# VH-VL binders against o58714, part 9

Target 1, 254 residues: o58714
Amino acid sequence: MRVDLNSDLGESFGRYKLGLDEEVMKYITSANVACGWHAGDPLVMRKTVRLAKENDVQVGAHPGYPDLMGFGRRYMKLTPEEARNYILYQVGALYAFAKAEGLELQHVKPHGALYNAMVKEEDLARAVIEGILDFDKDLILVTLSNSRVADIAEEMGLKVAHEVFADRAYNPDGTLVPRGRPGAVIEDKEEIAERVISMVKDGGIRAINGEWVDLKVDTICVHGDNPKAVEITSYIRKVLEEEGVKIVPMKEFI

## First folded at step 21 (VH-VL)

Design k69
Fold by ESMFold2, last read:
Structure k69 (fold): chain C 254 residues (1-254), chain A 121 residues (1-121), chain B 115 residues (1-115)
Amino acid sequence: as target 1 above (254 residues)
Amino acid sequence: EVQLLESGGGLVQPGGSLRLSCAASGFTFSDYAMHWVRQAPGKGLEWVSSITGRGGKTYYADSVKGRFTISRDNSKNTLYLQMNSLRAEDTAVYYCAKDLRYYPSGYFDYWGQGTTVTVSS
Amino acid sequence: QAVLTQPASLSASPGASASLTCTLRSGINVGTYEIYWYQQKPGSPPQYLLRYKSDSDKQQGSGVPSRFSGSKDASANAGILLISGLQSEDEADYYCMIWHDNAWVFGGGTKLTVL
């Protein structure tokens, strides 16, 4: 069995510092680097790409809404043309720093409210996918496992990695329970580890209402926001390796 | 060949304690969830407890919460049920069952022959 | 009120069919549940028979004859185990089971007598 581990990084901005990028980089195979709109700036982007290079971690773009104050977590209604070009712009911006370090981009993972909106809005999903395809047909889209977005990407000829979240409760339809709801976030590291093993070995998890949700597992989202998050990430990697799961970049099997 | 063998049953006074064991063989023990199910004399089945393959998540019936503890020692291929504060209504044959999945599911595909617990004065 | 209710007993003749019901209590809907069925013969531990959620989401246990099948009756809020072509070896106790409120819950069981 093989899986990728991905994490959101490069989310500092100016003098504001966010996340423990150096620590989490030790445990992941794919870095989602903020592109300067919801977080990150040119210096942060360059530094984060270099850190990924130093740790042999694959680099992908983490584009979001132009919402620095809201960290890209507030919905913004976009025209298809806006969405397409916002993605192209942000991917291109990160690519400039990847090229400067002698790297290629592996993937694109939309951030926050944009990620979630694509699951609900097919026109938005198509526009984002078009923006990625405008840049490079060989990039991998990271999106919610078994979502309509994944199907649309395959129809349009874009490679897709199905993403799961071991620290989040699922609805029966395979969407994530919103963070503000009771039970939406699992914080106990042992419970998170048991869930990730179930996702990989059993191909699914129980939704918050007890129904079984089938999941395809190409990549697992892990966190580096604080020392506890890094500890959990380290533990997830350790447990997966103990269970015989190979942890490799998504490009090796997608 | 999958084999499950329960042991540790016996006669105990109300308020007493007992530890049941289930020796497993014929499969990779740590890959599968395990269960305890009991059956009082002449009565139906009652699920007692479940545990994931590595033991990191457990579930209990309301009737035993706070009194019973499920555990496993994967190095010994053994499932345990520690039963404290026993009551007359805990009198039953206790079955060990193997899950088909790593995380507890409804597929209890192999069962032991059971061990009898009698709680009486 | 019990989460699952089964008739205590049922009799049927060899070669006939038996329809065993598993009724969910008021307030929960059979349509969203996976119904698991178990058989227990005298002096033996239970054995898994099958699971039914819908016609497109069901599973037969290994070695379980095709004359055992599952279904649901939405009007009665019940899962159903159908045994056709009854044989003397089908004489047993039958239990339904669901996952409810973070617990596995068995019905009370139905004793099937084949006369």
Scores: ipSAE 0.617, ipTM 0.814, lowest interface PAE 1.6, mean pLDDT 94
Fold by ESMFold2, last read:
Structure k69 (fold): chain C 254 residues (1-254), chain A 121 residues (1-121), chain B 115 residues (1-115)
Amino acid sequence: as target 1 above (254 residues)
Amino acid sequence: EVQLLESGGGLVQPGGSLRLSCAASGFTFSDYAMHWVRQAPGKGLEWVSSITGRGGKTYYADSVKGRFTISRDNSKNTLYLQMNSLRAEDTAVYYCAKDLRYYPSGYFDYWGQGTTVTVSS
Amino acid sequence: QAVLTQPASLSASPGASASLTCTLRSGINVGTYEIYWYQQKPGSPPQYLLRYKSDSDKQQGSGVPSRFSGSKDASANAGILLISGLQSEDEADYYCMIWHDNAWVFGGGTKLTVL
């Protein structure tokens, strides 16, 4: 069995540093590089793409709402045309840096509030998918496992990687428990490891209320925000390998 | 063929300790959660404890929490139950059971024949 | 109040049907629970029978005859094990089980007598 490990990177801006990109890059197979709207800037984008190249990590675009102040975490109502072209613009911008380094793009993972809004709004999901298809029909969309977004992408001929989160509690319907609610975030590395193994081996996880949730597992979101997050990411990789799981970029099997 | 064999039961005084073992064969032990379930003489089933395939998550019934410890040694294909501060109410046949999944689920698909623990002065 | 309540005994004739109930206490709703059922014959360990959550989300244990089936009675807040076409070999103790508050909870069991 095989999975991809992905992480959000390139989220520094100007003089402000966010995350331990150099450290986490050693443990992942796919990098979601911020495209300059919610975070990142041209110098950060170029540096992050080079870092991925140096570590043999696949590069994808991490587009978000045009909300630097809010880090793309605040909902913005978009027309379908706005959503489509915002995605096209951001993917194209990151592609310029990938091309400059002799790389191609593997995937697109929407950021923050945009990612979550797509799960709830079919019209938004279609518009985002159209923007990706306008750029390159061979790109892979990363979205919430077994979501309606994944179904829509498949219907529209866009490849999909089903994403799971070992550090987040699930509702019985497969959505994530909102951050800020009790139990929404799992912080213990051993508990996270047990959850990721269940997701891979059992094809699912216990929701916060104890019900079983079926999950398709193509990629696992991991973090590099601080040294503890990097330690947890390293541990997840180690545990998966010990259990005989191949950790390879999503393009090898999607 | 799956086989589970419990051992380590016996007569013990209140406040004493015992360690139960469950020898497993016929399957990849570390891939499956394991359980202890007990049954007092003439009574129904009572779940005692569960453990994930790697042993990284454990669960206990309130009646045994703080006194019993479930563990496993995957290199020896053996499940354990360390029972301390034993009480008369712990008198039962103790079964080990295999889960169908890595993480504890309600599919206890194979059971051992049980080992008897008697707590009596 | 016990989390799960089962009647202590039930009798039924060969060829008839038996309906075994597993009632959840007030404050928890049977609709959101997977109900697991186990059979235990004298001198033997329990055996898994089936799981029922809904008509679209259920599972029969391997080798368990189709005359064993699960359902729910929402008005009684109960899971139901139905055994149709009763045979002498069905005489056994029957337990329901749920996952509740990070614990597996068994009902007290029902002794089914086939007269």
Scores: ipSAE 0.681, ipTM 0.849, lowest interface PAE 1.3, mean pLDDT 94
Fold by OpenDDE, last read:
Structure k69 (fold): chain C 254 residues (1-254), chain A 121 residues (1-121), chain B 115 residues (1-115)
Amino acid sequence: as target 1 above (254 residues)
Amino acid sequence: EVQLLESGGGLVQPGGSLRLSCAASGFTFSDYAMHWVRQAPGKGLEWVSSITGRGGKTYYADSVKGRFTISRDNSKNTLYLQMNSLRAEDTAVYYCAKDLRYYPSGYFDYWGQGTTVTVSS
Amino acid sequence: QAVLTQPASLSASPGASASLTCTLRSGINVGTYEIYWYQQKPGSPPQYLLRYKSDSDKQQGSGVPSRFSGSKDASANAGILLISGLQSEDEADYYCMIWHDNAWVFGGGTKLTVL
């Protein structure tokens, strides 16, 4: 059994540092690099890509809404044309730095509100996928496990990595419980570890109400926002490896 | 073939302690959650406790919380139930059961024959 | 009130159908639960029969005859185990089980007598 560990990186901006990219990079196999809209800037993009190279981590674009102030977490109603071109622009931006550093892009993972909106809006999902296809049909789209987005992407000829979140509670329909809700975010390291093992071995998880939710598990979202997050990420990798799971970039099995 | 064999049952006085064991074979033990279910004489089934494959998460019935401890030794393919502060109402046949999944979330696909615990003065 | 309630006993004739009910406590929606059914014969441990959540989400245990089927009665807030073409060998205790509030919960069991 193989799984990928992905983390959102390169979300610093100007003189502001966000996250522990160097630390978490040691434990992941895929980096989702901000493309300068929700977060990041050209210098940060270059730095992050270089860091990934140094750690043999695969790089993917992490496009979001043009919402720096909201960190891409505020919903924006986009036209399909906007969505398509926003994706192409952002992927292209990161591509430039990847190329400059001698790397190839592996995947695209939408960020924040865009990520969630795609799950609910098929037209938006299609537009984003078109944007990716405009750039490179061989890229892998990272999206919520068993989401409609995954189906649409496959129908459109794009490879998909089903993403799961061990530190988030799920709704019965497979969506994530909003962060503001009690129990939505799991903080206990052991609980997170048990959950991730269940996801990988059982192909599912218990929803917040106790219902079982079937999940496809290609990539696990882990975090490097703070020292505790990095610790949890390290622990997750360790536990998975102890369970005989190979941690490799998603391109190796997708 | 999957086999579960319980042991450790016996007669004990109220307030006493017993440790039950369940020897498992025929499957990768650590890949599956395990359970204890008991049945008092002439009564129905009562779930007692569950543990994940690695043992990192445990669950207990309210009736045994604070008194019983479920554990496992995956190197020995053995499930345990440490029972302390035993009460008359703990008298039952105790079954070891295998979960379908790593997490205590599936059906109990295999059961042992059970071991009898009698708590009496 | 118990989370799961089963009638203590039920009798049916060979060849007939038996419907065993598992009623969930008020306030708990049966529609959201997977209901597991077990059969226990005298002197033996329980055996898994089937799981039922919906018509599109159900699972039959290995070796379990097709005579055994699961369903739900939303109006009664109950799970149903239906045994069609009742055989003498079907005489046993039957238990329903659900996962509720981070615990497995069994019903009280129904003793099925085949007359």
Scores: ipSAE 0.908, ipTM 0.945, lowest interface PAE 0.5, mean pLDDT 97

Design k69
Fold by ESMFold2, look of step 21:
Structure k69 (fold): chain C 254 residues (1-254), chain A 121 residues (1-121), chain B 115 residues (1-115)
Amino acid sequence: as target 1 above (254 residues)
Amino acid sequence: EVQLLESGGGLVQPGGSLRLSCAASGFTFSDYAMHWVRQAPGKGLEWVSSITGRGGKTYYADSVKGRFTISRDNSKNTLYLQMNSLRAEDTAVYYCAKDLRYYPSGYFDYWGQGTTVTVSS
Amino acid sequence: QAVLTQPASLSASPGASASLTCTLRSGINVGTYEIYWYQQKPGSPPQYLLRYKSDSDKQQGSGVPSRFSGSKDASANAGILLISGLQSEDEADYYCMIWHDNAWVFGGGTKLTVL
């Protein structure tokens, strides 16, 4: 059994610091580095790529809506042409820092509201995928497990890593329950660990209404934005290793 | 071959305690959730408790919450049910059952032969 | 009010079919539930038969003959276990089970007699 662990990093901006990047980098195999639109700036981007290199962590772009004030968490209506070129621009920007450090990009994981909007809007998903393909057809798209986005990407010839979230409740259709609804976020580390093991060993999880949801598990989203999140991330890695799961970058098996 | 063998049943007075054991063999114990299900004399099945493969999540029927504790020792391939504050209505045959999944599901694919608990004055 | 209701008994002839019902209480809808079925023969522990949610989402227990099948009757808010080609060894108690409110819930059971 092989799985990737990914985390969103490089989310500081100017004098503002967000997240414990140095701490979480010790436990992950893939870093989703903010591209300067929802978070991050050129200095943060360079530092984060260098930190990933030092920890032997693969680097991917984490592009989002142009919404610094909202941290890319507010929906923005885009034309397909805007979405395509916003992705191309942001991937290219991060690539410049990866190249400066002698690295290639492994993957692209859309951020926040953009990630979620692609699940609902096929035209948006196609435009984002086109933007990735314009840059490099060998990049891996990280998207919601068993989603229509994953199907569209595969049809268009883009490699896909199916992503799961052990700390989020699922709807029966495989979408995530929106944050802010009761039960949407699981905070207990023991419950999170049991859920991640179920995802890997059982190939699924029980939705918020009690129905079973089948999941394909290529990569697991983990967090490093505060000390408790780092503790949970460390614990997830530990329990997966104890269960014999090999934790390796997605490029090794995708 | 999968085998489950319950033990620890007996006669006990109301308010007393018993600990049931279920010895498992023939499968990788820690990969599967486990359950306790009971059946009172002449009555139907009643689910009692469930536990995940590592023991990190447990579930209990309302009728036993606060009185019963499910646990497992994966190094000994043994499932336990600690029963405290026993009542006459706890009188039943207690079965252990193996789940097909790591997380409790409705696939109770193997059952033991049961152990009898009698609570009476 | 009981979450699941099953008839206490049912009789049928060898070679005939039996339909065993498992009715969910008002306020919950059979359409979203996975219905699990168990058989218990006299003097033996129960054994898993099958799970039914829909024709595209169902599972037969290992070694369970294909003459056992599941379905639903939405108008009756019920799960159904169909046993065709009844044989004497099918005489048993049959239980349905669902996951409801963080608990496994069994129906009261139906005693099937094959005469």
Scores: ipSAE 0.675, ipTM 0.847, lowest interface PAE 1.4, mean pLDDT 94
Fold by OpenDDE, fold request of step 22:
Structure k69 (fold): chain C 254 residues (1-254), chain A 121 residues (1-121), chain B 115 residues (1-115)
Amino acid sequence: as target 1 above (254 residues)
Amino acid sequence: EVQLLESGGGLVQPGGSLRLSCAASGFTFSDYAMHWVRQAPGKGLEWVSSITGRGGKTYYADSVKGRFTISRDNSKNTLYLQMNSLRAEDTAVYYCAKDLRYYPSGYFDYWGQGTTVTVSS
Amino acid sequence: QAVLTQPASLSASPGASASLTCTLRSGINVGTYEIYWYQQKPGSPPQYLLRYKSDSDKQQGSGVPSRFSGSKDASANAGILLISGLQSEDEADYYCMIWHDNAWVFGGGTKLTVL
């Protein structure tokens, strides 16, 4: 069994630092780099890409809504044309820095509200996928495991990495329980570890109401927001490796 | 061939303690959740406890919470049930069961022959 | 009220079909549950038979004859174990089981007699 560990990085802006990118980079295999809209800036983008290179971590674009003040977590109603071009622009932006640093892009993971909206809005999902295809059909789309987005992407000829979240509760339909709800976010590292092992070995997890949810597990979202998050990330990797799971970039098996 | 062998049953007075063991073989022990299920004489099945493959998560029936502890030693391929503060109603045949999954599922695909626990004054 | 209720006993003739019911208590929707079925013969531990969630989501135990099948009756809020072409060897106790409120819950069991 092989899995990828991905983390959202490069979300600092100007003189404001966000996250522990240097620390978490040691444990992940794929970095989702903000493209300057929901977070990040040109200097941060280059710095993050360079850091990934130094740590032999694969780089992907992390496009979001043009919502810097809301950190890309506020829903925006986009036309398909807007969505397509927003994705192309952001992926292109990161590509420039990746190229400058001698790296190739591996994947695209939408951020925040865009990520979630795609799961529910087929037209939006298609538009985003078209934006990716406009740039490079060989990129991998990271999306929610077993989502409609994954199906659409595959139908459109784009490779997909099914993403899972060990620190989030699931609804019976495979969507994530909103963060504001009790039990939606799991903070105990041991619980998270047990969950991630179940996901990887059993191909699923129990939803918040007890129903089993089948999951495809290609990449696991981990975090580096603070020292505790980094610790959990490190522990997750350790536990998976102890269980015989090989941690490698998604491009190696997708 | 999968084998489960329970041991440790016996006669105990109310308030006493007993530790059951289940020796497992024929499969990768740590990859699967394990369960204890009991059956009182002439009665139906009652789930007692479950534990994940690594043992990091446990579940208990309300009837045994605070009194029973499920654990496992994966280096010994052995499942345990520590039973404290035993009551007459705990009298039963205790079965060890293997899960199909790492996380507890309802697919108990293999069962031991059981060990008898009798709680009586 | 018990989470799962099963008839204490059921009798049927060889070659006939038997329907064993597992009724969920009110307030619990049978449609959302995976129902597991077990068979226990005298002097033996239980044996897994099958799991049924829906027609598109079900699993048969290894070596379990196809004449054993699961279904649901939404109107009765019950899981159903169907045994067609009853054989003498099918005489046993049958238990249903679900995962509810972070616990496995067994029904009371049904004694099936093959006349």
Scores: ipSAE 0.908, ipTM 0.945, lowest interface PAE 0.5, mean pLDDT 97
Fold by OpenDDE, fold request of step 22:
Structure k69 (fold): chain C 254 residues (1-254), chain A 121 residues (1-121), chain B 115 residues (1-115)
Amino acid sequence: as target 1 above (254 residues)
Amino acid sequence: EVQLLESGGGLVQPGGSLRLSCAASGFTFSDYAMHWVRQAPGKGLEWVSSITGRGGKTYYADSVKGRFTISRDNSKNTLYLQMNSLRAEDTAVYYCAKDLRYYPSGYFDYWGQGTTVTVSS
Amino acid sequence: QAVLTQPASLSASPGASASLTCTLRSGINVGTYEIYWYQQKPGSPPQYLLRYKSDSDKQQGSGVPSRFSGSKDASANAGILLISGLQSEDEADYYCMIWHDNAWVFGGGTKLTVL
């Protein structure tokens, strides 16, 4: 069994530092790099890409809504044209830095509210996928496991990595429980570890109401927002490896 | 062939302790959650406890919480149930059962023959 | 009130069909649960029969005859085990099981007698 570990990185901007990118980079195989809209800036993008290279981590674009103030977590109603071009612009922006540092882009993972909105809005999903296709049809789209987005992407000829979240509760329909709800975020590292093992070995997890949810597991979202998050990430990797799971970039098996 | 063999049952006085074992073979033990289910004489099945493949998470019935402890030694392919503060109502045949999955979420696809625990003064 | 309620006993003739019910407690929607069924013969441990969540989501145990099937009655808030073409060897205790509130819960069991 092979799985990828991905983390959102490069979300610092200007004088503001967000996350522990250097620390978490040691444990992941794929970095989702902010493209300067929800977070990040040109200097941060280059720094993050360089760091990924130094750690032999694959780089992907992490495009979001043009919502720096809201960190891309506020829903924005976009036209298909806007969505398509916003994606192309952001992917292109990161590509420039990746190329400058001698790296190729592996994947695209939408950020925050955009990520979630795509799951519910087919037209938006299609538009985003078109934006990716406009750039490079060989990129891998990272999206929610077993989502409609995944199906649409495959239909449109784009490779897909099914993403799971060990630290989030699931609804019976396979969507994530909103963060504001009790039990939506799991903080205990042992619980998280057991959940991730279940996801990998069982191909599913129990929803918040106890129902079983089938999941495809290609990449696991882990975090580096703070020291505790990094610790959990490290622990997840350790436990998976102990269980005989090989941690490799998604491009190796997708 | 999957085999589960319970042992450790016997006669014990109220307030006493007993440790049950379940020896497993024929499958990768650590890949599956394990369970204890008991059946009092002439009564139905009652779930007692569950444990994940690695043992990092455990579940207990309210009737045994604080008194029973489920554990496992994957190096020995053995499931355990430490029973303390035993009561008369704990008298039963105790079965170990294999889960379909790593997480306690599937059906119990294999059962042992059971070991008898009798709590009596 | 028990989470799962089963009738204590049921009798049916060979060749007939038997419907065993597993009624969920009020306030618990049967539609959201996977119902697991087990058969237990005297002096033996239980044996898994089948799982039923819906017509599109069900699973038959290995070696379990097709004459065993699961269903639900939403109006009764109950899971149903149907045994068609009843055989003498089907005489046994039958238990339903669900996962509820972070626990496995068994019904009280039904003793099926084949007359």
Scores: ipSAE 0.908, ipTM 0.945, lowest interface PAE 0.5, mean pLDDT 97

